# Ledger of designs, part 4: miniprotein binders against Probable RNA 2'-phosphotransferase (kptA)

Target 1, 222 residues: Probable RNA 2'-phosphotransferase (kptA), of Haloarcula marismortui (q5uxb8)
Amino acid sequence: MPDAVRRCPEDGFFEGDTCPVCDGAGTHILDGARRRQLSKFVSGALRHFPEDAGIEVDKAGWTGFDALRVAVERQYDWADAAALAGVIATDPKGRFERTGVGNEAGITTAGGRVRAAYGHSVDVTLDGTDDPVPATLYHGTAPRNVDSIREAGLKPMSRQTVHLSESAAAAREVGRRHAADPVVFVVDATAMQSDDRRIVKRGTETYTTDRVSPVYLSLLEK
Key: E = the ipSAE of ESMFold2; O = the ipSAE of OpenDDE; V2 = 0.75 times the mean of E and O plus 0.25 times the DockQ between their complexes.

## First folded at step 3 (miniprotein)

Design lp2
Fold by ESMFold2-Fast, scan of step 3:
Structure lp2 (fold): chain B 222 residues (1-222), chain A 85 residues (1-85)
Amino acid sequence: as target 1 above (222 residues)
Amino acid sequence: SKRVTIEFEGESPEELKRAIEEVLKLAKEYGGEVEVKIEWDDGEYEVTITIRGISEEAAEKIAEKVKELAEELGLKVEIEIKEES
């Protein structure tokens, strides 16, 4: 079990019971169990599953500290900026690098960038496949739905996702389940992905997303 | 309806990704709602996949195929089937 993380207001985060600089007790940040849990999540997110953690890492492995904090707060209701900063600052093996905050890396709870110091990044994503998403996708629907889709976009029914097809023909076939003569919408998947909208491959020619804004949609003529 | 909870544990991100892909295909085949959670725990990945809203027959078929998949990929697996309310 690792030691607890504590914080000295002047000297920053430390491990154990006593500040190494001033010998003060500081204030409690994380017990050993939560420190272990958070450290493993942060290490895994930076090294292995950044996309599943909801963060983006650049080609050199860096992510923003504040983006990582948001991911941590989504994962654990007990974790905050101080917990994240403390885990990074007190790692005895130096598994994390933090830059962009000068000499404040051991103290500050905001700003800068974080990267894993060890290992190769290997993604384990929720998309179910490692195939790239096509630039254009398609959605088949009943003609009666055209006006509402143009106004509000594509939205799922309760607890369902929006289903998209790889080809116009496949979309038309799917649409035939709801209408004898379905219409097909063209989805600008490239624009959606550039705007950080997630599209996930769920089958041989099937993709899903939460919703599709009207700005990404146009009606296919044939 | 039934809920199937599948827990994979392993060190290989590549094999875990393959397992996730195959389970998502099975969930789609049987019309289930799927939720995936990935955690790094004690040097291993823990992947929890929950499939909801499926029949008892579908749940048993999924469990059988998932056990075979885990053996093929060298992953530890635990599977639980429960009635939803």
Scores: ipSAE 0.000, ipTM 0.130, lowest interface PAE 12.6, mean pLDDT 76

Design lp3
Fold by ESMFold2-Fast, scan of step 3:
Structure lp3 (fold): chain B 222 residues (1-222), chain A 89 residues (1-89)
Amino acid sequence: as target 1 above (222 residues)
Amino acid sequence: SKRVTIEFEGDSPEELKRAIEEVLKLAKEYGGEVEVKIEFEYEDGEWEIKVTITIRGISEEAAEKIAEKVKELAEKLGLKVEIEIKEES
């Protein structure tokens, strides 16, 4: 079950009991159980059943925040704009993107557009975030995969995209899931984008691409 | 008619494959149309495999029965599951 959602007037929405910025208690918005219910509904509405939820999703996957709020308020009599904004802002799975509110996405309870960052079953085209892709990205893997990757590059093993991390530390953490001593590959993202290879931001510090040719890869040195 | 959306999350390809096969069998039994999507999800520094199975064109009774059996299956296989039943658009 997720932690509760609270709101700091200065720093915006946070999960748990204490604001990570100012150490204040903030105001209660949503308990863990209701956070889970609302998050599940919003995720499903954006990815799987927008029409059933009464929202309209454009070709790029976006819906208006206010339209989504109306759908949420119709679904749950205990949910409001703050509950919706908080669920989106604090989602640990990185399922949501919000744009059109500048630097206020973590604070504001109105305006902008929302879409699923990942996991669409509706026909949409994902354009990525407004933030530029870093010049260097990273991929963590088990040592046994090194020779294969050097020869063939990074390929989607389960019909998905290749996942890349923003930092070597994050890539190593991901790699630890499959090996105690993971290896990290350095990805030349600038060269990839210069060659018209698409890289898309899909959540906090994570990026996806179709494949990574060996020419863009090197092992992280000590 | 009803739409059932089933999300399985886990880190075992073998258990997820079993779950997919059982849900496909169940959907066929009730005459539903099936769509399967496999995704990776980043959470707490590690990737999980997410499988989304959408079953369309079934009755409310069939949808509830599928949801019940799917919850039992997920518990048996140690998978996280989220199930949503909605009216078709």
Scores: ipSAE 0.000, ipTM 0.144, lowest interface PAE 15.9, mean pLDDT 76

Design lp5 (from E7h with E9Y K37L E39F K46E T48W K76E)
Fold by ESMFold2-Fast, scan of step 3:
Structure lp5 (fold): chain B 222 residues (1-222), chain A 85 residues (1-85)
Amino acid sequence: as target 1 above (222 residues)
Amino acid sequence: SKRVTIEFYGDSPEELKRAIEEVLKLAKEYGGEVEVLIFYEDGEWEVWITIRGISEEAAEKIAEKVKELAEKLGLEVEIEIKEES
């Protein structure tokens, strides 16, 4: 059972009984049971059933906060903008990402965009499978990203992990989400694992990792 | 085609790992595309598995087998079958 959600007028939403910034009690927003119920609905709507929830999610997973609020208010008569904002701001597992509100994501009850975030961190991720990681993996991307990837490697944006494919063809298909003519990077997975870099199998042909240093990358020719 | 969403909840990483491995084998058997998301806080795990691109018959069979698996492993599970968007 999660802790209750409360609100501090100055410091924003927090979980439990005491504001971590000012030690004040704040105002009650949501009890633990309703927090769990709302959080599960929001996660499902963003990740699995947006059409049933009456929201539109773009290819990157984003929906408008206000559209999500309308969906939440239709689903639960006890939920409002503060309940939604509080659930997103205080989620201990980091299941949600909010943008478009500057530094006020923990405080504001309006505006911006929301999406489901990827898992908490590589350190707490289960292996998920006994299949060995292939010696070579692949990453598909838009041509405009080539120079930055060669300089800085593959890094997650926000809370997302780096996704790798088992085949060049699969990586190219993933890359087509971002460009008509994607390019494919070859990842030296054997070298990464020899350097104690963790790679986790997530699905049939998909793998995730925290980051890929440029030393493990080369551009696939032709 | 159908989509199956499976949510496992538990405090045992070993039993959750076994559950994930068995679901991945099942998805492969029925030709589904699979995604796994894992969340963790204070010893409590939440695992979301989505299987896409399968028939209605396959989806029902998967749901049945996953329910039996969860009971065997002592895991809390929620399963939903929907038409793929």
Scores: ipSAE 0.029, ipTM 0.354, lowest interface PAE 7.1, mean pLDDT 78

Design lp6 (from E7h with E9L K37E E41Y E44F K46L T48I K76D)
Fold by ESMFold2-Fast, scan of step 3:
Formats: sequence, structure tokens, C-alpha cells
Structure lp6 (fold): chain B 222 residues (1-222), chain A 85 residues (1-85)
Amino acid sequence: as target 1 above (222 residues)
Amino acid sequence: SKRVTIEFLGDSPEELKRAIEEVLKLAKEYGGEVEVEIEYYDGFWLVIITIRGISEEAAEKIAEKVKELAEKLGLDVEIEIKEES
């Protein structure tokens, strides 16, 4: 878990409890969990799903900071320009490059352009595990997909596996990348496993399976 | 000397694992030092492989072979070659 992001009025964004320049406490911007969550979204939007995030990335990888801020605010009601600027400014892995703001990149909450740079973290395994599978899993999707899913179930299509989340909140977050108002399907994982359908744990909150028949699915609307 | 950074994007763990194994074999063949990192973006894995300490000729050959491998495995790939340090 990363440290919280704080802001010094004079010296800009910093990680942890104390400004490295003036030893002041600054003001709280983002706790470690939300910092991680926002950083992963921003990195993914710049590298993998800009169109789904509602941003345009030019041929060199750049998008406007303000356009990215709008995408972030649409994704998370707790995030704002300061949260975005702070995540970019304090990223120890160098995942982001920001230009067009001179020497103010560590301080300013507006302007300039952002692109993905070198950066990484190891969060998951490719091998899967034998860890227990929860009785209920979730799948977030765009509302336009509901009728197709009800008719044919969850299929990988362009993906090789169907990805499932451990919580409705996590599934909704996944769905938000494809729609402003995503819907969540509830997956009866107990029934699937009883029918010898394999579900594999890939990370802390991530599971995969080959297909999910409509008989195991219901919309979360209670 | 050169550094080659290879980024595979895919949603198939088996194909990504195969890609990693083949790139590690290439790095060893050309005497490079290799580093592997994996990120997950809810539906996709990003595998970043960095190979360091190789010649320009080796870097270009690795890039060519990696592009062919990605096409064969149906993976999206981005390759960057830079001077080291």
C-alpha cells in the first residue's frame, strides 16, 4: 500500500506525513488506497482504454490534463483536480510524464498535457491459485450489453477468459470504464462450481472463467 | 549498450506466460539482463519486460522476433529501444 498524498501550499504535492522541503504537515489530499486506485485507472486510461475513458490520446501518447481530470471525476466522485495532480506528481514508479506547465508540475492542479511513461507494479499472478472462490461473484458491464448477456451469458469474445470481481463495487468500477452508468450482474459461483464449471483466482479480487451461462446470472437491482 | 522495453497487453494468462518464457529465452541468448513486471487493469494484464546490456544489433533482432511472437500469440505489443543510462 502506498503512502497518502498531501499538499504543501508552497512546495507542492508530497508522499507521507511531512513535507520534504519545509517539514510542514500540509493538507490531506488522498489516502493510500484511493491513491493506488486512481493511479491504476489513470495508467490504464492512458495505455489501454482511452476511448472507453472518454479521452483522446494523440500519436505521441499525450492527452490534456483537463480532459483527463474530467474522465477521473466521471469515474470517481471522490476525485478532483488535486487528487489527479497529486497522483501524477508523486508517482515513485515514473508512470506519468507531464509537460506544458514548466516547473509547476509538482504544484499545479491545472493545465498541460499528460502521457504514460515507464512504470510498473506487480499485483497479480498469471498462474491462478487454488484459493477458495466466494459463493457470489460479480460482472460489471455497459447497459447496452444487458440483453445480449441475458440471452447468451458472459462470453470472452475478444478476450480469452471472462473476468469476474469479488464485490459489486469492484465490478461497477470495471463497468465504469465502458459506461457512465454501468450495471452489475450477480454470478452464482456456488452453482457454477457444483456443475463442475472452473473458476480460478488470479489476484486479490479477480477471478476468471471460460463462460457464464445465463442460468447463473441475475442483474443486481435490489 | 542498449535497453529494450517490451510491453505485452493481453487477457490470456497462458499466452502471456508463453510470451514471457520466450522473451526470457531470447534475453539469455543475447546475454542481456532481464526484469519482468506485471500490472492488472481489470480485464487485461500488462507485462513489462526490460532487457539491459545488449548491443544495438541484438536489440533490433530481439524487437523483430518479439513482434513475430506477439502476432503468433495474438498479443498487443509495444517495443522501445533506448541507449542505456
Scores: ipSAE 0.013, ipTM 0.386, lowest interface PAE 8.1, mean pLDDT 79

Design lp7 (from E7h with D11W E14D K17E Y40F E41D K72E L73F)
Fold by ESMFold2-Fast, scan of step 3:
Structure lp7 (fold): chain B 222 residues (1-222), chain A 85 residues (1-85)
Amino acid sequence: as target 1 above (222 residues)
Amino acid sequence: SKRVTIEFEGWSPDELERAIEEVLKLAKEYGGEVEVKIEFDDGEWKVTITIRGISEEAAEKIAEKVKELAEEFGLKVEIEIKEES
């Protein structure tokens, strides 16, 4: 079951019982079950059934936040703008991208536009964001893949792009889906960008690139 | 013509989303009509993708590629191929 979504007036939406910034209890927005229901609907509407959900997604994958809110309110009588904003802001998988609201994406219940951050099943083109890329990124993988990666680098394989994480902890968490004791590669993102290799921010902690040559990779110490 | 029903189950929406994208690409490549249903219950995502109006050869190729994809992403998968009436 996912944690409940709550709201701190000063610090914005958070999951669980306690604001990570001020230790306050905040105001209840969604219980875990409703958070799950709404998250599933929003993800599906953006990626799989926008027409059935009554929203229009442009060629870059974007829909207006307010249009999505109207669709959500039609679907669930218990959901409102705060519920939608909270689901988007607290998604642990970083599946949603919100723009047009500056640094208020974790706080505001109005405005901007929303799209699926990565992986899409409708015919859309995802354009990159202008957000700065960290100097160092990370990739978590199963130990059995180490030799292949050292020799050939990171390739998209069945994915269209290579996915990179903002922190070693996030990369290790992603890697745990493939192995109980994953290894983490450190990616020299500064060197990649200096060599005109494009890295694009997709969601809160996720970045994508076409491939990563072995010269940009090193194993994080155990 | 054939109908292929694909059911993915997993805890992680990230891997499921990638699997769905790949299956939809295959359906488009073979000219199938596609329907996607997503359910979440008891901590598990269940995704049902139904592809209609394809040949037996296309159905078999899709099934084979989907099995490979499920193994790559560590997903549980069930595939059913039936004749359309």
Scores: ipSAE 0.000, ipTM 0.154, lowest interface PAE 13.6, mean pLDDT 77

Design lp8 (from E7h with S12Y E14W K17D Y40W W45Y)
Fold by ESMFold2-Fast, scan of step 3:
Structure lp8 (fold): chain B 222 residues (1-222), chain A 85 residues (1-85)
Amino acid sequence: as target 1 above (222 residues)
Amino acid sequence: SKRVTIEFEGDYPWELDRAIEEVLKLAKEYGGEVEVKIEWEDGEYKVTITIRGISEEAAEKIAEKVKELAEKLGLKVEIEIKEES
């Protein structure tokens, strides 16, 4: 179950009981169950069923925050702009990007555009960012996938991009969601970029690419 | 030949990405033609994967492996095997 979402008047949205900046209690926005429910819907609407949700997603994956809010309010009578903004701002997995609101994405309940940071099944071409890409990235996977990855590399299959993590620990945690004892591949991001393979930062801690050839991969030894 | 219809419902959206990838690999291994549909139903993601043009033995093997996959990923799954026309 995720923590509740609350709002500090000065510092914006936070998860749990106490503002990390001012130590205040803030005001209640969503309990954990509703946070989870809304997060699942928003993620799906942006990635899998925008037409069914009544939103338009452009070629780069963006939709207007206000259009998404209308869709959310249509879906749930308990949800409002603050609930939507809070879910986006406090997502621990960095699933969402918001632009057009400056540095106010953690605070504002209006304006801008929203997209899923990765994982689209609909036809979306995500824009690159100018943020630095680490020299080494990581991919966590089930042990049963090792042989096929060594032979064919990392491929998106039913999704448009391959997801990479900034640290071995983060990759292992991602892999643990899919296997009890995940293995981690080391990705030579420097070599990929020198070969003009595009890697882009998505959300908080995730990077995406079209595919990773076996030449850029090695297993992380414990 | 047989048709296998696989329906996943899950607690977390991102587990469905892995489930779809694994099922597509299984379909390729057994020479099946695949169609994937993703819907939102009653507060859960519903993924329907249809695999066509496979033998009865392949269909049963796919069903077995998919049930194991669903248990590993914490997903609810329903599988139907039917004869193609």
Scores: ipSAE 0.011, ipTM 0.361, lowest interface PAE 8.8, mean pLDDT 78

Design sa1
Fold by ESMFold2-Fast, scan of step 3:
Structure sa1 (fold): chain B 222 residues (1-222), chain A 81 residues (1-81)
Amino acid sequence: as target 1 above (222 residues)
Amino acid sequence: SKEVVIWFYGDSPEELKRAIEEVLKLAKEYGGEVLVEIEGNKVIIFIEGISEEAAEKIAEKVKELAEKLGLEVLIEIEEES
């Protein structure tokens, strides 16, 4: 169980019973159980399910602190701006980055932008690089999806974009997230781009597109 | 220690509930701490405080479970966060 989150008026948020700077007790913000729950939600929303949480994350992974606060308050009736700021400020694993608040990130309950520092399952382009798209991309999926994909193509899952990999091996690894024995589709990215279909690099070895028509797809293995 | 994050997607509330129940049993069996988030036809389960070996076994069993229940699943194993 994590330690509780408390707040020192002059030194900001801290974990445990005693301010590490002034040895004061501060005021209670969040108990350990609620800290854990809120921390997992915030981490998940930024890394894994932003759309499900009702927030928009830009290509670099950023969302507004206020938008994230609204999502948090909608999810938990006990959470507020101080709880959110405290969870971000006291994270022992450095999961969160906050900008736009200068040196006040450990103290302020308003302003700025927040993103996950690492661990995205929705890969984001942290460097903002728009590299050339390879001629061939790959998509790993569960075997049960083969017939549907052959008929209707690749569609976004849960209103997310379609994820494509640079190599068959990377696609198979991604497919293992969906099934023990994934299959791999080969995507004709050159043909897609020739037909004015947009493909965007989102991270290392990962590309996204709105959807992939069956005409661009073939199975690498059955 | 490791964290396992599991997404289930499907249009059957009954099968989604079965998935939650079975994953909770697995997490307890391996000593993991669990958080469940439910939003419409989507379920997200976080399992924390687990060994790497336990995380891999949970992931394998969860993929088999999803296939049996006709649900889409996405699983990630990360260092605990």
Scores: ipSAE 0.005, ipTM 0.338, lowest interface PAE 10.4, mean pLDDT 77

Design sa2
Fold by ESMFold2-Fast, scan of step 3:
Structure sa2 (fold): chain B 222 residues (1-222), chain A 81 residues (1-81)
Amino acid sequence: as target 1 above (222 residues)
Amino acid sequence: SKEVYIFFEGDSPEELKRAIEEVLKLAKEYGGEVYVEIEGNKVWILIEGISEEAAEKIAEKVKELAEKLGLEVIIEIEEES
């Protein structure tokens, strides 16, 4: 479990219980669990799903700190600019780079640009699209279809391709067209791509593929 | 109501996939909603809408599962918000 994030007004963000510079207690910013959750979201948004998160990254992977802050605040009602800055500044795995703030990167809650330091899939697209394919995709359907999908997988049926959603919520919303209480399947898109299965982004939050074998599917439980 | 954050890390895609499937079964057993994110050899799972007792039982079983499959694991239990 990572340490909590705290802030010293003079020395900036730190992890643990005491400022390494002045030995002061500072103020609490994030507990370890929320630090992990926010860090996971930020790294994912920068590396894999920037468009779903509502940010734009340039060809070098950079996005504005303020744009990322807005995305974070939309995702978590408990997160703010200090939480974001603290996660970036104290990351023990070195996942993030921040520029445009001079010597204040460990202190400031505003300005500059942020990118993932490694693990990028942002510039890797399938079938010539400009958008990355997330590691996990989703498919919403009526409960009556669960047994056939588990046995035979996802097939186009009346469509030319199988449609997959970028989030469980989007998949559930699509499924509501077919049932009041739809179910959602989790699609292991990383495994599909490793097996040379093509997945293509066709619109906002929508991906298409030829078919999905049962081996890549699991039911998202309510 | 509680939520459980689970992180797995390991070099075996087969064991990571097995861990994901077993956690999904546990979430169903205790009536939780589950969200999964995969990034290479790392997996994050969030289980929501469960009781404190269910969260503790899930955490215990997930620790045993990770040890059996040779995976690194971090588990955190929080109040749902």
Scores: ipSAE 0.000, ipTM 0.130, lowest interface PAE 14.4, mean pLDDT 75

Design sa3 (at its last look DockQ between E and O 0.38; V2 from the best seeds 0.00; counts 0 for: pae E 2.8 > 1.5)
Fold by ESMFold2, look of step 4:
Structure sa3 (fold): chain B 222 residues (1-222), chain A 81 residues (1-81)
Amino acid sequence: as target 1 above (222 residues)
Amino acid sequence: SKEVLIYFIGDSPEELKRAIEEVLKLAKEYGGEVWVEIEGNKVYIVIEGISEEAAEKIAEKVKELAEKLGLEVFIEIEEES
């Protein structure tokens, strides 16, 4: 029998009797039996029978959290948004991914998108999207970073990957987070892909890669 | 140990009932613990506490059973938590 799911208002969902962060008891969300039921329904709906469950998954396997909540509430009269969020957040096998809520995935009971991380029998691609990568991408940064980027390239800082923008305008907006008058680098994505460098679309205008060597970079003239 | 999750989907209550009965026989044969949920046109079955070899054999037999009974089936084999 799986452990019960509980919720700490400050630290989010956890399994067992006490929050591993604050040692508080939190509030009860699901017993083990209902956790099993809901986990299996959500897994099946995302992997195998989304239409039968009343949801629609996109080509990358994503569905809206709120749409999935409605399907879950229709399936089980005892289920609610907290139950769904808790099952997703505490899954011991990493079966579920949630995006569009930042670092609040373990806390929030609304918003964002959800998919199964693996095991689909429906036609999906798990690299985020099958949209073609543009020939050119862009990176906006503070002027003080120009020399280091020209010398060493773009490397991930605390984010695990390098983020690139679809347009110079988007890159400039991102760069404004770091400087009032940002500088934009042009990234030769075609050359990167020709050299087997992986680039993945992560949003409507955002792409990621693990690093960009200086050979692929040039400075955009203003 | 492994667990096997089986989803049957079909419009025939008689065939869903037969599928449950046959899977329970398989689980007993291999010594697995069984959980069953029946919801409308769907049946969810979990078989826990079995070897990988037993799980693979159960999956093969369940696929053949679903084909014989005209049921849609999905099968997952995973490590127990």
Scores: ipSAE 0.364, ipTM 0.795, lowest interface PAE 2.8, mean pLDDT 83
Fold by OpenDDE base, look of step 4:
Structure sa3 (fold): chain B 222 residues (1-222), chain A 81 residues (1-81)
Amino acid sequence: as target 1 above (222 residues)
Amino acid sequence: SKEVLIYFIGDSPEELKRAIEEVLKLAKEYGGEVWVEIEGNKVYIVIEGISEEAAEKIAEKVKELAEKLGLEVFIEIEEES
């Protein structure tokens, strides 16, 4: 169960009992259970089933905060703008992006746009941020996938994009989801970018791209 | 530890119920804690406290289950937070 969401009048939304900035108690917004419930709904709406949730997302995955708020309030009688804003602002995995609200995005309960930062199954083209991309990225997978990857490269599976890791260690961790002894591919991100292949930083230590051709891939030797 | 988030979408309450039952069995098999929320035509399930390997196996089985039941399914594997 996640921690409760609270709001500091000066510093904005936070999880837990104490504001990480001023040590104040803040105001209670959501308990852990409702936080989880709302977070899962919002994530699902933005990533997987916008129509079913009663929202529209554009080509870049954006929906209006107010539109999303309406959908949330329709879904849950206990939810309001503060609840939604709080869930977005306190997400530990950086699942959400909110723009159009100035530097008060972490405090405001109105305006702007929201999207999922990654993990989409719906057809979206994320414009991403201008965050610098490392020269080398990594992709962890199961040994059984090596031949296919060598032949066809990395392709999106259930998600719209290929996810790449910032470190070999992180890639191995991802790969352990698929095999006990994962393999790691090294991705020449510099070469990809030089060839106008877009790579975008998403979430924590995660980068996304549409596809990685075999020419940019090499198997990391143990 | 990892968590598996599962979204089921379907028009049949019976099939959704069946999906929940089967996922609960899976969670028990792999020793995960389960959260279930039913919202009309949707079911949200979170399985927490499992290994990455277990998460992957669950995901595979859930996909198969969804196919058998004619349900739309979305599965996410994340670090437990």
Scores: ipSAE 0.590, ipTM 0.880, lowest interface PAE 0.9, mean pLDDT 87
Fold by ESMFold2-Fast, scan of step 3:
Structure sa3 (fold): chain B 222 residues (1-222), chain A 81 residues (1-81)
Amino acid sequence: as target 1 above (222 residues)
Amino acid sequence: SKEVLIYFIGDSPEELKRAIEEVLKLAKEYGGEVWVEIEGNKVYIVIEGISEEAAEKIAEKVKELAEKLGLEVFIEIEEES
């Protein structure tokens, strides 16, 4: 299960027992079980069932933080603005984007807009962040997947998009969850974009694309 | 290992209950650990501790089940956190 969410008055929301910035204990916001429950609801509401959750999502996927808070408070009597802000701020997979609060997204319990960074089943056109896409991206995988990837490329399985890493090290760490000795594919992001294949930065560290053809892929040498 | 997150949405408590029962059987077949939350007209089921192959097979079977029971379903496969 996920770690609890706590809040440092100076450094904002964090997961676990100790602030990563000041080593303080902070104050308890929600336990791991409630964090998981709220995270699943928020993810589902933004990606799959906004109307049923009682929120309105614009064409780019955005909803107001306060409107989402009202929906959360209707769903759970134990949840408040701090619980919602904490879930969004500490999401380890970068599933959520929050704008309109400057550099306060890790701290503030009010204001701004929220959207899912990826994974929508609703009709949403995501225009990503204005951050540049690196010329080279990486995908970590189990060795058993190499032959199918060489033949068919990278495909979204049960999710709408393919996830790519910014560095070989990050990709290898992702792949290590599937195999003790993972392999890393190098993605020619420059060539993909030149061929009108869109790659978008989603959330903090996630790059997404619809598919990666084998012509853009090579195995990273050890 | 992978987790599969399943959202069922429907207005029939009986169909939602059948969906839960069938998904619990499916999770046991693939050796997954299950977490279930019932929230009005929605059911969230998480199956974790399974392989990527098992997650894909579960997703396929869950889609077939939802169609049979007349439920809306959304499925996410993620790396287990």
Scores: ipSAE 0.243, ipTM 0.702, lowest interface PAE 4.0, mean pLDDT 81
ESMFold2 (binder alone), look of step 4: mean pLDDT 85; pTM 0.830

Design sa4
Fold by ESMFold2-Fast, scan of step 3:
Structure sa4 (fold): chain B 222 residues (1-222), chain A 81 residues (1-81)
Amino acid sequence: as target 1 above (222 residues)
Amino acid sequence: SKEVYIAFFGDSPEELKRAIEEVLKLAKEYGGEVEVEIEGNKVLIVIWGISEEAAEKIAEKVKELAEKLGLEVEIEIEEES
């Protein structure tokens, strides 16, 4: 179980029983169980399920602290701005970054932006490169989705953007997150770019776009 | 140790409830702790305190469950934090 989160008026948030700077006891913010629960939610919301948490993360992974606070307060009746700020400030694994508050990130309960420092399953680029886009990309999906995709194209679901892979093999591996026997769509990236549809590189074999119209899609033939 | 993030999406509250019940059984079978969050037509489940082998087996069984219940699912396995 993690240590409780407490607050020193002068030195900010700390974990455990005693302020590391002034040796004062401070005031109680969260017990260990609630700290763990809130930390899991915040981490999940920033890394895996921002849309489900009701927040928007930009392509670099940032969301407003106040937007995240609203999401947290909606999720837990016992959580407030101090609980959120304390979880972020005292995270022993360094999972969170906060900017836009100067040297007050360990103290302030308002303002700035927050992102996960690592571990994203959603498509974000923390220090990304805008490399060339291949002529052909791929999308792996569950067989149940084939008819919907043929009719409506690829749309973001739990992710902010549509995820595309550089190879059929990589797409199939991504598809295995959703189904045991995934199918692969071939994406005509050249045609998309010719129609001013933006595709951006987000990782070694990963590309993102807002949506893919059915006209750019075909099933990978055996 | 590992944690598994599971997101179910679907229009059937009854099938979402069945998904929750079956995943809770899996978490218990593999000795994991679990948190469930329900948001309308979406269910978020986190299982932690389990081995890598258990996490992979849970992920595989959850995909099969989603297919059986007609739900879409997203699964991520990561180091427990």
Scores: ipSAE 0.000, ipTM 0.198, lowest interface PAE 13.1, mean pLDDT 76

